# Designs tried in a protein design chat: VH-VL binders against Sulfurtransferase Alvin_2599 (rhd_2599). Part 20

Target 1, 107 residues: Sulfurtransferase Alvin_2599 (rhd_2599), of Allochromatium vinosum (d3rpb9)
Amino acid sequence: MVNEIDSESLSQRLADTEDVLLVDIRTPAEIAQGMIPDALQLPMHLIPIRMSEIPKDRDVVIYCRSGARSYQACAYLMQQGYGRVLNLRGGIIAWARHGLPIVAPEG
Below, E stands for the ipSAE of ESMFold2; O stands for the ipSAE of OpenDDE; V2 stands for 0.75 times the mean of E and O plus 0.25 times the DockQ between their complexes.

## First folded at step 15 (VH-VL; framework fv_acimtamig)

Design p4 (from g1 with heavy chain S103Y; at its last look DockQ between E and O 0.80; V2 from the best seeds 0.78)
Fold by ESMFold2, look of step 15:
Structure p4 (fold): chain C 107 residues (1-107), chain A 120 residues (1-120), chain B 106 residues (1-106)
Amino acid sequence: as target 1 above (107 residues)
Amino acid sequence: QVQLVQSGAEVKKPGESLKVSCKASGYTFTSYYMHWVRQAPGQGLEWMGIINPSGGSTYYAQKFQGRVTMTRDTSTSTVYMELSSLRSEDTAVYYCARDFYGYGSEGDYWGQGTLVTVSS
Amino acid sequence: SYVLTQPSSVSVAPGQTATISCGGHNIGSYYVHWYQQRPGQSPVLVIYYDSDRPSGIPERFSGSNSGNTATLTISGTQAMDEADYYCYAWDSSTYVFGGGTKLTVL
């Protein structure tokens, strides 16, 4: 089953400076409008060839707009041996509704 | 002026290997992933695999694993696709195609195609 | 082994709206891209990421994707739009093209 984390729990872990990697699988156009701070930008369709950039030895939170696509990405990554991936429940929409930080992309 | 120029048509016998080249120009070669796609005569498009020209990592369609090898030469900005143990069913036009995701801009470009005929 | 199902052909009169469907289980949880291929030519990307239009593609091309169906829509169709159209996606196991749809403008 795909493990999930809500926006408040993720925000707390980031505030505690836990070693958590965020991965944004949204389109470049969506990311240009704002992203969660410090997320790795990894478009969904490139996951198979870029998954080596995702560590297996850290907690990794995958997010998209609403959580649907990132749920599928997490399921795939778990099948590929990524046991520490989590889906951000409700995606960046839920994150934004909780008033949490949105930043411009770096790069 | 982005261009992908592929090597010329080939005629092969069953059991041989083919190797198609795709020379890129007009952009930063290592900034875009490259796909290989084939199309049998009168048929639809079939995805074969993808290569990252930065470092040379690859991901292949399951159907072609064990027969396909994709490589690149950064000094000539060229990607290669080799398909071994050819069968008549491998008769197709083979395309290289730049992925539309990149470091500086998105774009879509395909090579002109390379007809490979496998016949005894 | 993922299958993207497209109708084999669609016919429209000039100026009318053409719709081309791409059916796949839960395809709305993935990104769908669309390619146009004119006879004897290489494919051209016309829609990517479900609904985004590459530079140089006319605004009459649009796309949507939800549930089990992605749709390419061409409004105000022109004779130059006659071509084969393929949907394309990564489906969590493979990259796959639909079988293609021949659009005829007559």
Scores: ipSAE 0.701, ipTM 0.903, lowest interface PAE 1.4, mean pLDDT 92
Fold by OpenDDE, look of step 15:
Structure p4 (fold): chain C 107 residues (1-107), chain A 120 residues (1-120), chain B 106 residues (1-106)
Amino acid sequence: as target 1 above (107 residues)
Amino acid sequence: QVQLVQSGAEVKKPGESLKVSCKASGYTFTSYYMHWVRQAPGQGLEWMGIINPSGGSTYYAQKFQGRVTMTRDTSTSTVYMELSSLRSEDTAVYYCARDFYGYGSEGDYWGQGTLVTVSS
Amino acid sequence: SYVLTQPSSVSVAPGQTATISCGGHNIGSYYVHWYQQRPGQSPVLVIYYDSDRPSGIPERFSGSNSGNTATLTISGTQAMDEADYYCYAWDSSTYVFGGGTKLTVL
């Protein structure tokens, strides 16, 4: 079973500490419309070959548009020995609905 | 313009190894992942593996684990795919394909294919 | 292993709309891409990330993905669209092609 975190809880945690890595698995076109600040951009289809960039000793929150794709990504990583990955429930859609910050990606 | 030029057709015997090359040009070689895909005569496409831009990481289909090796030579902008312990069912056209991720709507590019025939 | 299921063949008259399906369990939770392959040629990407179209691909090509089915739609089908079409996706384990669909333009 994949662990999940909601937008408000994530926002509070990010305000309290810097021990959480955010991973954005959305498409470049989606990211261009806005992203959660300081998120690592990692396309979903490259996770198997880039997962070395994801730490195992920190909490990692993976997000997509609505939470569906990131859920599958979390499931895969758990199978690969990642015990501290969480899915952002509701994705960036829920994040935005709660009025939480979104920024343009650095280009 | 982007080009992927593969090595020529080969004839192999069972138990031998093949090594196909894919020379890239027209783009930043170290910015794109490369896939290898094969197609048996009259059959569909079959994904074999992927190699990262630096060549330091690979991910192979389980079917080919222990038998396939993908490498890169940055100095020559060439990617290689080696398949060992060949069988008759390895007869296929082998393609290199540049991953489409990078700059949005550019898409991907494929080599012209390399026919490898395995027969006794 | 994860399987993507396509119809073996689809026929369409010129100017009509062709629809090619790609079935997979919960496929809507993955990005699906589509390749076109004409006889004797290398595959060409026609749709990626479910519905995005690469530069140079005609607007008559479109894609969608939800639930258990991804769909490639070709409106105003032309003779040059006759080819094999493959769906393709990462299933949280490996990369998988569908079995391919032969599109015939009558």
Scores: ipSAE 0.843, ipTM 0.938, lowest interface PAE 0.6, mean pLDDT 94
ESMFold2 (binder alone), look of step 15: mean pLDDT 93; pTM 0.942

Design p5 (from g1 with light chain T94L; at its last look DockQ between E and O 0.85; V2 from the best seeds 0.00; counts 0 for: pae E 2.8 > 2)
Fold by OpenDDE, look of step 15:
Structure p5 (fold): chain C 107 residues (1-107), chain A 120 residues (1-120), chain B 106 residues (1-106)
Amino acid sequence: as target 1 above (107 residues)
Amino acid sequence: QVQLVQSGAEVKKPGESLKVSCKASGYTFTSYYMHWVRQAPGQGLEWMGIINPSGGSTYYAQKFQGRVTMTRDTSTSTVYMELSSLRSEDTAVYYCARDFYGSGSEGDYWGQGTLVTVSS
Amino acid sequence: SYVLTQPSSVSVAPGQTATISCGGHNIGSYYVHWYQQRPGQSPVLVIYYDSDRPSGIPERFSGSNSGNTATLTISGTQAMDEADYYCYAWDSSLYVFGGGTKLTVL
């Protein structure tokens, strides 16, 4: 089963300066509308060929719009030996609903 | 304009290897992933694998693991797909296809296809 | 292996709406893309990321994806739309094509 973290817990961990990598698997168009600060942009369909960019020795939180797609991504990565991946429950929708920061992507 | 031009048709015997080339032009070659897809006569599309922009990483369908090799030559803007230990069921049209990621609303582009016939 | 299921064929009269389904377990949790292939030609992307339309593709083409079914909809179907259509998705391990649907415009 995929482990999950809610928006408030994630926000608290980030505030406590924990070493957590955020991964945004949404489309470029979605990301253009706003993203969680400092998230790595990694389209879902490219995960198999780019997963070497995802560390295995630190906590990784993967998120999408609502949490459904990122849940599947986490499941896949767990099968590939990733034991520290977490799904953001509720996705960026829940994140925004809690008033947590969203920024425009760089570049 | 974006173009993907593939090598010509080939006739092979069982046990031999094929190597199809896909020359790209009209865009930044090192910015796009490339797929290989094949289609047996009268059949549907079958995904074979993907290679990243630099050529340093690949991911192949399980069916072709150990038998397929994808490579890139940046100096010639060419992607290659090699399939070894050919069988009659490998008879198909082989396509290279530029991934839509990075293209925005442009979509993807496909080569014209390369027919490879495997027969004894 | 993961399977995407399409009807083998769909028929529509000119000007009517054609609907092509693509079934898969929890397919709504993946992005689905659609390809059009005319006889003797290479496939052409008509929908990507469930509902996005590439430049040059007519507005009569639209897509949706939820639950266990993705759908390609062609409104005001024209003779030129007669072709094979394939859904395509990443299933958490492999890239998978549907079996394809032959669309006939009567």
Scores: ipSAE 0.824, ipTM 0.931, lowest interface PAE 0.6, mean pLDDT 94
Fold by ESMFold2, look of step 15:
Structure p5 (fold): chain C 107 residues (1-107), chain A 120 residues (1-120), chain B 106 residues (1-106)
Amino acid sequence: as target 1 above (107 residues)
Amino acid sequence: QVQLVQSGAEVKKPGESLKVSCKASGYTFTSYYMHWVRQAPGQGLEWMGIINPSGGSTYYAQKFQGRVTMTRDTSTSTVYMELSSLRSEDTAVYYCARDFYGSGSEGDYWGQGTLVTVSS
Amino acid sequence: SYVLTQPSSVSVAPGQTATISCGGHNIGSYYVHWYQQRPGQSPVLVIYYDSDRPSGIPERFSGSNSGNTATLTISGTQAMDEADYYCYAWDSSLYVFGGGTKLTVL
């Protein structure tokens, strides 16, 4: 079973300066339209070769557009021993609907 | 102007190893991941693995784990794929292909293929 | 062999629309790409990220992906479209090709 977190809870954890890593698994075209601040840009198809960039010993929130693709990414990472991954429920769409920050990509 | 030029065809015996090279030109070699894909005669495409030429990290299809090794030489802009303990079922055309992430509108680029025949 | 399900062949008359399916559990949660391969040639990317078309690929090629099925659609098919077509997606086994579909234009 994939653990999930909603936008408001994630926003609160970030406001409290908790040590959580955000990972954006969307395509370059999607990210160019805006992303959640400070997220690691890690396209879904590269997760297996880049998963070492994801820590196993702290909370990691994975997101995509709606939460569907990131749910599958979380399931895969859990099979690989990543016990602290969380899917952002509703993805960046839900995040944006709550009026939460969206920024231009950093490269 | 992007080119991927692979080494020539090989004939191997069961139990031997193959090593195919893929020389890249016309782009920044370390900026794009490289896939290896094979195709047995009359059959479909089969993904083998991917290498990041920048750091040399790799990820292999489970079927080939333990038999395949992918490496690169950044000074010659060349990726290598080695497959050990060959069997007749490994007879195939082996392709290198540049990942299209970051350049999708340009399409992708494939090497010409390397036929490896494994026969006794 | 195949881990994503494609029909082995599809036949269409010239000018008609060809539809090639790619079935996979929850494939709509992944990006699907499509490759064309003519006899004796390397594969060519015709659709990426479900529905995007690389430059140089005719507009008659389109793609969609939802639920358990991705679809490559070729409208106004021409004799030169006769080829093998492969879908390609990621799942827990990473970078999986479908078994391929031979498109015949007759």
Scores: ipSAE 0.444, ipTM 0.827, lowest interface PAE 2.8, mean pLDDT 90
ESMFold2 (binder alone), look of step 15: mean pLDDT 92; pTM 0.938

Design p6 (from g1 with light chain S93R; at its last look DockQ between E and O 0.92; V2 from the best seeds 0.81)
Fold by ESMFold2, look of step 16:
Structure p6 (fold): chain C 107 residues (1-107), chain A 120 residues (1-120), chain B 106 residues (1-106)
Amino acid sequence: as target 1 above (107 residues)
Amino acid sequence: QVQLVQSGAEVKKPGESLKVSCKASGYTFTSYYMHWVRQAPGQGLEWMGIINPSGGSTYYAQKFQGRVTMTRDTSTSTVYMELSSLRSEDTAVYYCARDFYGSGSEGDYWGQGTLVTVSS
Amino acid sequence: SYVLTQPSSVSVAPGQTATISCGGHNIGSYYVHWYQQRPGQSPVLVIYYDSDRPSGIPERFSGSNSGNTATLTISGTQAMDEADYYCYAWDSRTYVFGGGTKLTVL
């Protein structure tokens, strides 16, 4: 079963300076229109070769546009022994609707 | 002028191994992932694995795990794919292909293919 | 591990719209990419990330992906579009190609 976190709870954890890694699995074109601050940019199709960049010893929140693709990514990573991954429910759309920070990526 | 130039066609016997090279030019070799894909005569495409030339990390299709090894030489900008314990079903054209991630809108690039025939 | 299902062939008249399907359970929760392969040539990426078009690929090529089906659409089909087309995706464990679709332009 995939564990999930909503935007409000994630925002609270970040405000409390918890050691949480955010991972954006969207495409470069999507990210160019805005991303959650400080997220690791790791496109979904490269997860198998880049999986070692995801730590197993702290919480990792995976997000996409709406939460559907990131749910599948979390399920895969859990099968690979990543016990602390969480899907961001509703993705960056829900994050933006709560008025939470969106930044441009560097060029 | 991105180019991926592969080694020439080979004829092998069952039980031998093959090693195909793919020499990259026209771009920063370590900035892009490389796939290997094969195509048996008259058949579709089959993914074999991916290598990160920067650190040499790899991920292989389960079907080939234990028989395939992908390596690179950053000094010559070359990736290699080695397939051991060959059998007639391994007769195929083998392609290297540069992943589209990091290319902006350029898409990907494929080598010309290397025909490997495993004779009975 | 799921199978990406494509029709074995599609035929269209010049100028008409061709559609090539790629079926897979819940494929809309993954990114689908499309390759064109002309006889005797290496594959060429024509659509990636479901709907993005590499530079140099004509605007008549488009893609969509939802539910259990991804679709490559070629409008204003030309004789030069005659080729094999493969969908391709990471399917939660490995990378997989569809079986391929031969597009003929009559």
Scores: ipSAE 0.825, ipTM 0.939, lowest interface PAE 0.9, mean pLDDT 94
Fold by OpenDDE, look of step 15:
Structure p6 (fold): chain C 107 residues (1-107), chain A 120 residues (1-120), chain B 106 residues (1-106)
Amino acid sequence: as target 1 above (107 residues)
Amino acid sequence: QVQLVQSGAEVKKPGESLKVSCKASGYTFTSYYMHWVRQAPGQGLEWMGIINPSGGSTYYAQKFQGRVTMTRDTSTSTVYMELSSLRSEDTAVYYCARDFYGSGSEGDYWGQGTLVTVSS
Amino acid sequence: SYVLTQPSSVSVAPGQTATISCGGHNIGSYYVHWYQQRPGQSPVLVIYYDSDRPSGIPERFSGSNSGNTATLTISGTQAMDEADYYCYAWDSRTYVFGGGTKLTVL
């Protein structure tokens, strides 16, 4: 079972602490339209070869457009020994609907 | 222009090893992941593995774990794929393919393929 | 192991629309890519990330992915589109190709 967190809970947590890594697994085109601030950009298909960039000793929230893809990504990482990964329920769609901040990517 | 030029055809015997090279040009070599894919005669495509831009990380298909090794040489812009303990069913055309990530709308590029025949 | 299922062959008359399916459990939860391969040639990427089209690929090529099926659609099919087509995806375990579909333009 994949652990999940909703947008409001995530927003509150980010306001309280910086000890959470956000990972955006969406496509470059999707990210170009807006992303959650300070998220690490990591395409889904490269997760197996870039896992070293994801810490195991802190909470990690993975998100996609709606939460479906990130759910699968979390499941994979759990099988690889990641016990602190969370799926953002509803993805960035839910995040935006709650009026939470979205920024343009750097670069 | 982007080019991936692979080494020539090889004939091997069962139990031997093959090593195919893929020389890249026309782009920043250290910015792209590289895949290896093979295709047996008259069959479909089969993914073998991926190597990151620096060559420091690889991920292989379960089928080839313990038998395949992918490496990179930045000084020569060349990627290598070695397959050991060859069997007759390893007879195939082997392709290197640059990953589309990092290329934007350019897509990916494939080598011309290397035929390896394994027979006693 | 995860399997992507394609029809072995599809036939279409010139100018008509060809549809090639790629079935997989919850395939809509993964990004699907499509490759075209003509006889004696290397594969060419025609669709990536479900529906994005590389530069140089005709607009008649389009893709979609939802539920358990990804689809490659070729509108106004031409003789030059005759080829083998493969769907391709990472299934949260490994990279997987479909079995391939031979598209014949009648």
Scores: ipSAE 0.824, ipTM 0.933, lowest interface PAE 0.6, mean pLDDT 95
ESMFold2, look of step 15: ipSAE 0.819; ipTM 0.937
ESMFold2 (binder alone), look of step 15: mean pLDDT 93; pTM 0.942
ESMFold2 (binder alone), look of step 16: mean pLDDT 93; pTM 0.948
OpenDDE, look of step 16: ipSAE 0.725; ipTM 0.912

## First folded at step 16 (VH-VL; framework fv_acimtamig)

Design q1 (from p2 with light chain S93R; at its last look DockQ between E and O 0.62; V2 from the best seeds 0.75)
Fold by ESMFold2, look of step 16:
Structure q1 (fold): chain C 107 residues (1-107), chain A 120 residues (1-120), chain B 106 residues (1-106)
Amino acid sequence: as target 1 above (107 residues)
Amino acid sequence: QVQLVQSGAEVKKPGESLKVSCKASGYTFTSYYMHWVRQAPGQGLEWMGIINPSGGSTYYAQKFQGRVTMTRDTSTSTVYMELSSLRSEDTAVYYCARDFYGSGSEGDYWGQGTLVTVSS
Amino acid sequence: SYVLTQPSSVSVAPGQTATISCGGHNIGNYYVHWYQQRPGQSPVLVIYYDSDRPSGIPERFSGSNSGNTATLTISGTQAMDEADYYCYAWDSRTYVFGGGTKLTVL
């Protein structure tokens, strides 16, 4: 089972300064058009070699454009022992539709 | 100019090990992942594994797990692939290939290939 | 043993559009990349992240990926496009190449 979180709930947790890590698995070209503030940029095709960069001792929200690829990423990471990963339901599209912050890459 | 230059062709006997080198130049060596891919004569491409040259972490295809070792030397900007317990089926051209992530629109880069022949 | 499914060969006349398929279960939920390999040469990336073109790759090369199939499309095919083409992906099980498609331009 992949656990999910919606945009409103994630926004609230970030506003409350909760210890949540965001991971953007989209392509560099997509990220150049905007990303969620402070997300770790980790392209999907590199997850197997880079997954040690994802902490196991914090909640981690994985997102892509629509939520479909990040759902697959979460499923994989759970199989690898990452029990605190959450898929952002509806991806950055849903995030943007809620009027939530979008920034240029890495600030 | 990005360049990947591999070691020369080798002839091996079954049961021996091979070690192919891939010297990188023209870019920051530790900023890009390196793949190893092989191609048996007249056959398709087969992915073997990937190394992060910054920390030396690796991820191998399950088929080669236990036989393959990928390493790097940051002082010479060189990655290595070692394959042990060779069989005739390991006869192939072995390629190093720089991953395209981090290159902007430049894509990837491949070495010239190293033919390794395993014969009795 | 696991491979993405490609046709063994595709033949097109010069100027025609070539399409090369790459089949995999739910491959549309992963990124597919495409390599060109001319005889005796190293592979060259022609499409990555489903549909992006590296610099130096002509605009006649395009890609798409949805459902169970990714497709490489070469419009206005030229004799220099004659090569083997491989799809490639990480599909949450492994990194895998397709079996390869020989494109012949007659």
Scores: ipSAE 0.843, ipTM 0.938, lowest interface PAE 0.8, mean pLDDT 94
Fold by OpenDDE, look of step 16:
Structure q1 (fold): chain C 107 residues (1-107), chain A 120 residues (1-120), chain B 106 residues (1-106)
Amino acid sequence: as target 1 above (107 residues)
Amino acid sequence: QVQLVQSGAEVKKPGESLKVSCKASGYTFTSYYMHWVRQAPGQGLEWMGIINPSGGSTYYAQKFQGRVTMTRDTSTSTVYMELSSLRSEDTAVYYCARDFYGSGSEGDYWGQGTLVTVSS
Amino acid sequence: SYVLTQPSSVSVAPGQTATISCGGHNIGNYYVHWYQQRPGQSPVLVIYYDSDRPSGIPERFSGSNSGNTATLTISGTQAMDEADYYCYAWDSRTYVFGGGTKLTVL
C-alpha cells in the first residue's frame, strides 16, 4: 500500500526544513500553470529511466494534479525498492486549496 | 526540419543479431529521448525500449530484457538498437521514434522503419 | 501485464462519425495517446494526453478518456482517414500499445 501525506503536513515538514524531496510528475503543460517550489520535474512516463535521480535514503513526496497518477508512480517505485516515497494526497489541487505557495517554473 | 533516417532492410538467420541505426538531424540530438518500436507483418505496434538523451541510461520492455541493447553516438547523431539471439518471431519492421509520448504539442517523429527478416 | 483492448475493425461511411475505443483497467488514470498508421507508412500521432491534438492534425480528430475506456472520435470521416489506429499509454511501469483498430471508410 502506498503511503500518503496531506498538504498541510507536507507544508509543515517543509517549513521545518526537513530533508524532503518533492517530485512533480505532471506534464510540462501542467507545470507551466504552476508548481510547488523546488520540486524536481520528472514526468511520470520517464520515471523508469530517470528513477536514479530519486534517492532511496530520504523521504520523497511525489505529486500530480489530483494525486491519482502520483499514487501509481509511488506504487511502481515501491516495487523498485523505494521504501520512503509518499503520495501527496489531493495533489497540487489540494495544495492550492490550502493556500500554499505555487510558483511559475523557471525558464 | 526533423528527420530520422534508419538503416536498410536486413535478412538474418536464427541465432544471429541485428543492429539497426537511426540517424537524426534537424534538432539538438542530445536533448531528446529516443524510443524503439517494432511491428511484425500484419501485426500491431510493440514498444521495445527507450534511451535517454545522453545515452547513459536505457529502459527496455521486459520481453526484450537481456536481449536488446540501445546505444547512441553523439558525434554522428545516431541511435542504435541491437537485438541478439534472433528468432523467426523477430521478423518485423523496426522504428525509431523521437520523444515518443513526451512531445505532444509538436508531435513525435518516426523513422521510416527497417524491415528485418529472420529466416532459416 | 497491462493490456489495452481495441476492436479489431470499425467501418464508417464517408462523412459519418467513427468511434474507436481503447479499454483498460482504470485507463482513465493514465494518459492515452493515439497513433494513425496508413498502409506502408510510419505511425503518426493524432491525439496526445487523452484529448490534445498535435499541430497539423485535423480538428475532426478528438479524444477522451475516463473510467476504463479511452475513445478516439473522427467526425466527418474522409477516405484518407482509412488506416490502423493504435492507442498507447504508460501503465506506471512500461509502455503499452493497444492491439490496433482497422478503420474502413466504406
Scores: ipSAE 0.731, ipTM 0.909, lowest interface PAE 0.7, mean pLDDT 94
ESMFold2 (binder alone), look of step 16: mean pLDDT 93; pTM 0.946

